VHH binders against Trans-3-hydroxy-L-proline dehydratase (lhpH). Designs and how they scored, part 11

Target 1, 355 residues: Trans-3-hydroxy-L-proline dehydratase (lhpH), of Colwellia psychrerythraea (q485s0)
Amino acid sequence: MTKNIAQAAVKFEQWQPKIEQESYLTINSLECHTGGEPLRIITSGFPVLKGNTILAKANDCKQNYDQLRRALMFEPRGHADMYGAIITDAERDDSHFGAVFIHNEGYSSMCGHAVIALTKTAVESGVVARTGDVTQVVIDVPCGQIYAMAYSHNNVVKHVSFQCVPSFVYAKDQQVEVDGIGMVQFDIAYGGAFYAYVQASSLGLSLVPEQQEKLIAYGRKIKQAIIPQFEINHPTTAELSFLYGVIFIDDSPNQDVHSRNVCIFADGELDRSPTGSGVSGRIALHHAKQQIVLNETITIESILASSFSVRAIETVCFAGFDAVIPEVTGDAYVCGKGQWFINAEDPLKYGFLLR

## First folded at step 1 (VHH)

Design d13 (framework vhh_8dlx_2)
Fold by ESMFold2-Fast, scan of step 1:
Structure d13 (fold): chain B 355 residues (1-355), chain A 120 residues (1-120)
Amino acid sequence: as target 1 above (355 residues)
Amino acid sequence: EVQLVESGGGVVQPGRSLRLSCAASGFTFSSYWMHWVRQAPGKGLEWIGNIYHSGSTFYNPSLKSLVTISRDDSTNTLYLQMNSLRAEDTAIYYCARLTYYPGSGSFDYWGKGTLVTVSS
């Protein structure tokens, strides 16, 4: 097609690393989001991770390549609350591929928004052969093997569902005094990570973007107040025995959905999505409180009004806890493709965060 | 005091069927998902599937057409029915009470295993 393009723009687009004069590492990615939560899918250029399990590969990355996680997740290539996945070979013969999850603070064992984006892009990229309008994708992640279903129309994946880990209520009707806030009532539930669930309106908070700074500040304070007063022990895995974040819950301005929640996780990171492990814990809480029945689907919104659907498909006993198996459904979109250059002589090559 | 004891293994010809059993004791059997896992010589662990008290089952997609898992909670017994056996099905078969959802990679209790050898 004929289009007048400035000659200068054509020459800028043709720039390439001058590898004879300078040392550059080039990393390629597919850029996605699930409900507004980003996922940088790292496809090539990253060092080959060693280990026979995805968890071992994550440890190899942490020990030998952690500076590259920072380079990709921090500014200027990433940003505050950035999230990514490094594609690996499958750990199990019946899995299609594996993924190591990375973010600003480190490495995650499970990430629901990432599973949704990975499932969509795996089917649309031909990584997994289509089986009509419904295609199963099996992904190895650090916490185990995930079974996801991609729902396609005219070769486009419109919805993805996956089955979460056994989710349960750890503690109910707890209270903590928080400096500058007062008495906070909370429940603790596990849906792949432990969260404290707090009613936002009880603290004068609204689950809207204009209150993001206050939500982050309150989430940090509440988390820090709970940790020294409340022992969290995962029944089978000591490494998961920690409070990951605080989820603020309230009614949605949208009457067509069940509710809204906003997750402040790790060191004050705000999840743009409804939080897959968070809604998994939510459905366990609602089931335990007899507010929903098995196979009853509820829709939960994020701070951006993006939504996940969740239902409990089964009850199970998990290490003495009455648990449910959640099924989470969401949508993902491809936002771009990236080619990232790391110059060995750049004093800021490994990135920075100013938040 | 959780005990899982597999039985029913042995030498079987290709194309035949075989049923494995697992006797469970020392816990409330009906309250737990029960799993079958196998390990072929020189290979890693391969999850086969699981079943809950309600009869709900999940299977490894690569194996679901070849196996059926069932249970009898009145006798605390778990079963694995295998059809159309091939040489590649030669493995030690384990009954397990896993603390996580199928495929999570975290195992709670294992039986000692029963060897199935598919040979002609």
Scores: ipSAE 0.000, ipTM 0.132, lowest interface PAE 18.8, mean pLDDT 85

Design d14 (framework vhh_h_nbbcii10_fgla)
Fold by ESMFold2-Fast, scan of step 1:
Formats: C-alpha cells, sequence, structure tokens
Structure d14 (fold): chain B 355 residues (1-355), chain A 124 residues (1-124)
C-alpha cells in the first residue's frame, strides 16, 4: 500500500544521530555550481577557525582540522575535483564575511567561480541586506578583499560580477612549429594565469564536445612546443611564471555571443567552465588589439555553452605593462542542501579518493 | 626561482628583543594580488604554528594570541624584505622560525615557498 510506503519514507527522514550511543559530528552545507564547477558552502557544524586573517584561519584548519576537509571533499561525501568554502567571520570591518577555500589537494587563496556562488547565496540568504536590484558583497578571502556585485530580478540573483586582477598581453603574434600540426600562431596573455591563445579554425578545430579529444591532444602538443622556446616571467610573482595552458578561440555556434573559448590546462585537462582567468586574459588581448573599447561587454562560452561576460573597466600600468582591469560576470545555481554526519567509529570517516 | 632567506635569530635573555628578517628573491613585494606572507615557528617537540601573517591585497595583519602585543610583522617593499619584531621574549618563544610565502594565483594552483628557518633561543 502506497500510504504505508510513504509513511516509511517519512520515518527515514526523521532519522537522527544517536549521540548518547555514538559520537557524531554534524556539518551543514549549501550545494552550488558556477558554469558546472561545484561549490560546497560549509555553513555550520565545522569547528570555529582561529585567527584574525583568513590566511590564519586556513592555517588553523590545515593544522587542526585537515581530516575534516578530507571528510567533506573526498568520497563518500564529496568526490574527485570537489571544491568547497568554509564560511568565516570577516577579517575587515567593511567586509560582510570571510571564506576559506578547500579542495581535494588542500587550500587555495582565490577562486572566481566560488566568489560568484558565494555572492549570489549571501544576498538570497539575507547575509547581506539587499540595496534594490544591485547589491554589493564584500568578501575576505586568503589573498585579500573582494568586491562583488549581485544583480537581482524578482528577488532572485541572476548575475554576479567581480573585479579581476590586472590583466595584460605578454606577447603578440608569435609562432611555433608543432610536430604533427604545423605552424601555430599564438598570443600570450595573463588574467590570473598565463595562457597561449590560438585561433581554433586556423588548425581545423571546432570548439564542440565531439572534438574534445582532438582539442586536448592539440592543446598538450602546442603547450609543450611553446614552453622550451618561450620564457615567461610574471613581473611581481615568480610562482606565476609558467604557461598554465592553451585556450582555443573561435566563433560560437550561438550567434548571440561574441565567441567561444576552450581551455586545455595543466596536464591536458579540459575546463568545463568559461575559465575566469582565461576570459580576463581574453579581454586584455582584445583591448590591446583594439578589437574592443573600455566598458564594451562581450560574452564568452565554454565547450558546454556555459558563459561568462567580461569587460575592461579601466586601463592601468602594471609593472610596465599596459594592463586592463577586467570585470567578470557569471551565474551560479543552488543544487541542494547537505547535512553530513561523521561518526567517530567509522573506519572511513575521513574519506577516500580512487582517482 | 623564489628563495626566502631568514636571518636575525640567536640567543636572547627573557624580556629581550630580536628582529627577524626574511629576504625574498625571484619576486617583488611591491604589488601582488595573490601573495600571502607570514612567520611560522616550531618549538622543540611541538608542531608547526602560525605566529604572524600579512594577507595579500588587504594588507591586514594577524598575530597568534600568545604573541599579540609583543610581536610586530612588517614589510619593506623597497628592500623586498619581511620582518618580525619580537619584544618581551619568553622561554616559550624558543623555536625555529620560518618565513613563508604562500603564492596563490586567481584560479591558478598555488605554490608554497618556505625558508630554511632561523633558531631563536630564549634562555631559561
Amino acid sequence: as target 1 above (355 residues)
Amino acid sequence: QVQLVESGGGLVQPGGSLRLSCAASGFTFSYTWSYALGWFRQAPGQGLEAVAAISGSGGSTYYADSVKGRFTISRDNSKNTLYLQMNSLRAEDTAVYYCAALSYGYQTPGFDYWGQGTLVTVSS
């Protein structure tokens, strides 16, 4: 009988940890994604992190609670490539809140997709009082203070924008001979990471899922051909002095957008999102080539047709480079809410990864 | 290549002062949106702990409760050097002190750079 079946389901929903018999920790979260990249926002139950800066709080987490990062980011509660944020008190009086970023390998200082999701959910949850249809959200992250804007329609945040790092063209109109491909023309730009930008159609490539293997193969070959012939030096941060990936640029099948780009980064990974640092480098490139003017917005799609809009809001001189400040706009979606139980007697309490 | 070299450690009496320096090469302090700088220490028989930190673009400072009011972190961008001024030293401050640069690019994997450490001994 269906009534009896429905009553069983209600009783399953009423299950609670038996804290008098077993030691449980309960952690609550809001589950989001931005352009397909996940964000588990840890809202309560996680131990209070100590320190007066977000960096210090991240170090406290690493020293005293790193097993809980694993428990939340690894299977069975998380998965390979999982990403999360632990909500903290603000570091500065003029910031609304802080966030410590966590993932499978550890901690990061900044992530654009996370800022977009955090900004949307902060406004929709009433963490930040709405100021009409545009609301500013100020977030402390390990690398500093981020100013983001939430754009609302009918009480739903539809878009989030934030100001990116100074972005600039490192080299233009370069060429390299690539075994099995031929002569490849490229530019190098920085938008938070260095990418080589290549016109996909010049190589017979299409920016569609059906060509993913060819895009990965070509991106890997082009990157490996450029590295030994071209020295990259970031002017102020030596750790960023490397070619992170190759971004293929071309027209979108969608005529309503400016273009599509597909990022092949690290060791042949294909980014499912439009790549915030990638579109930041794109707008610097287009501005330097006089293909766009300040405050001209373009929409750039990923291989999956998820999109970011980007514009250059000002020009700056950054360590001798003619740079722009990009404003990146994207959308996030809430996918669920989680309530996570960690039983002290569970031999797999701290999780595992099989990849 | 990024290198961090600590100096200024040594033996000091309780109540004394020391200034630690961390000279950085291979990068510049003057403008960065993705660099966090700090001092960490490891006392004999204990784990690594954060002592003081300067977060990136905000320029704010952190101090562990055990050193708050006694230690001051600062930087000289013209000399590309991070400092830790340690006043009113106690026996409990005895440790190897490490300079750390935690480099994180916007949507880029971060790198951690650590110095070799400098020993600070506060006698009895």
Scores: ipSAE 0.000, ipTM 0.120, lowest interface PAE 21.1, mean pLDDT 82

Design d15 (framework vhh_h_nbbcii10_fgla)
Fold by ESMFold2-Fast, scan of step 1:
Structure d15 (fold): chain B 355 residues (1-355), chain A 124 residues (1-124)
Amino acid sequence: as target 1 above (355 residues)
Amino acid sequence: QVQLVESGGGLVQPGGSLRLSCAASGFTFSSYGYYALGWFRQAPGQGLEAVAAISWSGGSTYYADSVKGRFTISRDNSKNTLYLQMNSLRAEDTAVYYCAATRYLGSSWEYDYWGQGTLVTVSS
């Protein structure tokens, strides 16, 4: 029977849900990463989200379909620190499409690594028609409208840049006592989300993969110590008034880059990328401290040595803050396509997380 | 290992000029994001005052209102040296001048690396 072994693989591949006997939901995705940070782009099979804004659609998902976020982001379909985007209709007539961002803990308002991956795949899939070597992609996300540019060579998108929201310094030269760590000095800046920025070497930390557990533990403790002692108010949108994470900053072993960022966000999730909203807050901090000029580009590295370039392209007054408009540039790659089955009889259908 | 050493201070008459230099060792100005190099001063019995700062690229400069139009900050990455050209000096400019470097998110009043200081006396 050995002559038929190759045919066995084909038969396994042809397996399909037995929908007449069992209740199955099928969800399809495109699997990407930006600088190592994953993005599961959910393309079909997910329920149609209701609302006139992307934020309203995110709230609809949270209220009515949160178990499906968990099923897709948790094991066995996802993993610790998994990230995804649900493709939606555009909110505005001049936008190409919309996206709701999902992760292990919940929903985010802005995600730079997702914008980069979505822009690349929208152009390469023909969602957005190419306009020569540079193609503009306009995406509606929960925090607003994002303008991105796809830079193509031989029909492949090599680089994506996007303009972030007005980014500003919220507080500087703050300090907090953290149990088990001691006194921590930090600044708070906004680049689409609020982060506390901490110099890693001041705490004996190194921004290397070998220290990932210590970075996660310290990031969690610092965030939890800051929250009860420091009130964060976004000047125009109450839903954005929270500390999203802690960004550790220090030198890179690579002398060709400016510095390294490691972001611990939400509930101890480690960003494998340099963090788009994080480098946006960084450029606002550097500009406010007169350490860089408009249109001066710096390259910031992640824990994996992947990089984003960032510059401030203009200054703006935003609700009384001296702000800048950051431009972030990065690269994304497609890693696969998924077809995900959720069987109503599966006792583990909505997943689990063991970190 | 990181060291900043100031030089060029001394006695000068009102209306005169001095050029301060700050030589760095143990790091280079073009490496690892040394984006702000600055000059600070402290007069006897007074607090530390920021005087001037220059960005990593040399493209951005800051000056305190008290020195604006009279002082010029510059850097030479090939010599790993920071300069402060001081013109039209006044008695009020008498102070110990410190050079300082920030690598990342220090306060504008607190830099990670500091020199030992050089005395500038403006007197007849």
Scores: ipSAE 0.000, ipTM 0.220, lowest interface PAE 15.8, mean pLDDT 85

Design d16 (framework vhh_vobarilizumab_d1)
Fold by ESMFold2-Fast, scan of step 1:
Structure d16 (fold): chain B 355 residues (1-355), chain A 123 residues (1-123)
Amino acid sequence: as target 1 above (355 residues)
Amino acid sequence: EVQLVESGGGLVQPGGSLRLSCAASGFTFSSYAMAWYRQAPGKGRELVAGITSGGSTSYADSVKGRFTISRDNAKNTLYLQMNSLRPEDTAVYYCAARYFGSTWPQSYYFDYWGQGTLVTVSS
């Protein structure tokens, strides 16, 4: 017993929802980050999502439970740029589990930082049986089936690599006029989601935390300028036919890395990680431009100087596109567990955002 | 502005039938779980029937086989078909809406409640 702790503090810790008198929904989570990008892994208390595919489950969430996404992603339970995953049953018999990705604006088709955190925690929690120092984890996500490898030392997962879906260049050397910015040159590539890739220095931008507001503003404007002028069609899945975000690329001040990425996704959300699906599309661009060879690894930094390593391990033909299979490697950390209460009588139960 | 407006209550003889309606406005009806509660004179409020946003139904033991809850999302309307009415069914019937994706028997704290409609079954 800790005698120097205040008696009042002990009593506060004993508080419980008065479910006999009040309507409370309780949602439990595991709190993680990958390179600084948060992941709230929603484990229990969220309604069971209906549908035979992860896309169908995401649509069920959007139609029937979207206010719960807001409650968990917005203040006071979440924050600006918050990211989460709802754990689901697997879509395929050879997958271990599924995940629906949620954020402030909505739902995403792919999230590499989430795959890294989910793989680490699945192995450490015994969701997937260990096979020595290297354990394969197979996850169903909206864009398809992801194969990941957890590299363990003394029962702790130190590194996670995942094999992304076939990644390809959709368009090269495009231009768009953006109000307040001028002419912007971009490429579009797919790495589980479609991104427009833009050289930051060409717009007077620096990939540093001090410029986060300007990066967000420019990312929003560029995305909205591209959408009406450029049609995006995924070759096999119509529901994936949208521009997810803008990735700003430039040189790193760190000479030991290839470059730096800053992703502005959805409605102006800034990825604190190097963006796994983004670096997957990036390696497809570099391969298509003959700037890298198969199995050549490059290291890409985030705005926080956290890094992912990426390489193209194979070339494939995907629905007529010359594609590559990227392998992305990163690290994740568990930083907490949450138990979240939503009281039906709370006028702010579904949250708010001030940024 | 959110409103739930019940209608269809009245006086009926034992063995008779009534259909209650609840017209919803000011929120996305299809996303809400809906319920009918009742309060008899001198008694507490009790759950009669519930329906989730996905259409799954639940009933109090006292009304199973006699009452049917249904919803029309195109019309933003909740219904309660009441058959084989008994004197003990006499109560004010309330429509209630909840976003938590389910109805729960112990919960009186739904997001929204109607004003109630009186059902009287004569002895």
Scores: ipSAE 0.000, ipTM 0.151, lowest interface PAE 20.6, mean pLDDT 87

Design e01 (framework vhh_vobarilizumab_d1)
Fold by ESMFold2-Fast, scan of step 1:
Structure e01 (fold): chain B 355 residues (1-355), chain A 123 residues (1-123)
Amino acid sequence: as target 1 above (355 residues)
Amino acid sequence: EVQLVESGGGLVQPGGSLRLSCAASGFTFSSYAMAWYRQAPGKGRELVAGITSGGSTSYADSVKGRFTISRDNAKNTLYLQMNSLRPEDTAVYYCARVTYTYSGGSRYTFDYWGQGTLVTVSS
């Protein structure tokens, strides 16, 4: 029945940077996850990024502030496979805001899990005025303009759907020889980013947490084998012309879902979510193969059994490609708030990774 | 705020037909998937039919070929046309707003339900 509270704890909580004696940069964030994939939303303290487009702002960050991306994404402030978004001004007059996506290796063109978390938190923070149960949020990202819908109950956003950019099959039934693995069959599709899609069971892989190291190793080897042999050109935007990752596909043990996706992106990072841009490419692939019809919804699980639902809502012609417009639905949660200090005298100020 | 009001229930003979309606208000009807559920006395709720915002439909195996779900976005109304009715179709039928769907239509998540309309199939 006796309760004791240590007075020392109260004093530790009151610590502040001694800015008159030491040079500190302070960066603030909102911490979220979507299906287990983290999103550190950078809210203040980061330098204002210059450029008329989100792509130009990402390049400004890469050229002038890449060390701050490392500081926030690497240990001890971040971790292996960490993901974040830098909030920017909108690129278009009809967009609410913009976002630059950052991770351990660099910058991405599209991030569906980030769109879901950003949409939820924008509505709940009053960045976008709530319009009853359904609120539209329009976000500028490096690959284009994203239209999202926040579905609310009692002022809490329960679900987010977003309309992805035109998604299409870039190449089908390709093969590559991979050292230590053998011949790998793959397709390439675009859903805001280019991925190589590989059947996991064809390589003796299982889409479970126990195989995470093997999935990462295989994903890295396959990506590096494809890059020098296959030229990827985005039809309208040269800066989007790169292979972002490898998505392993397999059946789920859960009969209520269509399948599982495990995405190994950038330099061997594992997406804990089903990968929004990945499932967007998947629905384009399934439509092109006549395996689904318009407005048919499929549910795809992650390695953690978290799920996204996806459907193709219309067909479009995009720069000569037969494309679809995907609608992806998922849920996000706020996990915390961060205040991050970077001391100019700290020899480890820009972080490290021990994978 | 959000309101779903079912109508069209009643007593019908086996082999007969009935059309249920659900009037929706307080939200942007055209943006949501909608579904019909039923609950017979002493049984749990059962999904009957679903329709997406784009018009794609799904049905429980027990009603497939006999029931047709449709929507009129201009009137904010959901419909269920029930043909070749059987005694086992006797239940309270509920209109529901869908927030999440699963492949194959076997499972849905809902945030709002109507009060229901009773359908009795008996001679």
Scores: ipSAE 0.000, ipTM 0.118, lowest interface PAE 20.5, mean pLDDT 86

Design e02 (framework vhh_vobarilizumab_d1)
Fold by ESMFold2-Fast, scan of step 1:
Structure e02 (fold): chain B 355 residues (1-355), chain A 123 residues (1-123)
Amino acid sequence: as target 1 above (355 residues)
Amino acid sequence: EVQLVESGGGLVQPGGSLRLSCAASGSIFSINAMAWYRQAPGKGRELVAGIYSGGSTSYADSVKGRFTISRDNAKNTLYLQMNSLRPEDTAVYYCAARITVRYSGSTYEYDYWGQGTLVTVSS
């Protein structure tokens, strides 16, 4: 019976959509992760997004194709905390390509784990011509232009570093009363997105997988308490003027690393990576507090014990803020390729999320 | 190609209610917005209500609070619930769909229209 079952499996694998009998949309992807945080790189089948900027393309997606974001990010095609990137044409002539970032709740302005995975796969796919063992990749994202370096050995990208956008401290030593938690002390910093930074131990929280539910609940409550009490204005781009999430900071049980970060972003999504935009804002905080010097590298660990290295390579003045340029280094892996079918007659075609 | 078929029109007394339906078929994944328009004798077409892929809705000032637009994604059907109908609501009601067509890496939008359904509000 085993032989007959094995032959049946081969026939199932040959299934194709019956496009003459049913209406299907087909979307193709490359599946990656960076430090455990997933990235569904959408390569074809998604509608071409309109606009002269990556922000305008993200808005076109939100207005006209938001149901397709849900279909790809929600079950059964995605899952809770799913993350993706829609590949676009470059905004600037000196950039190689652009990306719109999508997740369960919506759209983000910056995603470091995505930049790392996009850089690796762009070089390995020949999107960018390889220049020996080190190849520069330039990507347009909603918050600006990102410069990344792919470090290759035998045609495999082993490490990626990128220079984040000017990162700065927006507010220090702030307090908010949170219902069910009490008084919470926080700082706000920008590293391509605005985060509130909170010491986990001050709230009795541990940065371990066993506490994921409590971390999500606290992150949601703290974010919602800060929003009505604290106005956030990005100095040059109004569309970036929002609090994206809360980053919990604490010591790591691993003595070889500086510390641990756990980011709860959007509507209670937990980043499995150390959070690239988060560690970028964090290095700005450490520099502003005189806790690190330029070119001093620290290693920051995720809830899964995966790590990013980060340093401030330059100080700049950005729209009146004392800012730094962070350099973040991490590793990504390709996990698969996807071909996703959306049947017009499927009552669950746009997905669901049960968490 | 998209096809739109309206139903639910008829004669109703002032103060009455009607529910219009519009069934969409064909390339429905190309639809990014749907709307109800109406045309009274001797007048141009006017927008009554619109619904967009993100779920946002819009209404003409003359129908706000009386009419409700909605969509059933499973049935690919657009609805217009019309309450507290007035003689001035008498018109042929048209379902419209806006689609996006891909050409050589560009996006273009086009309108499709149903055949219309007559609503008469009179004593």
Scores: ipSAE 0.000, ipTM 0.196, lowest interface PAE 19.6, mean pLDDT 86

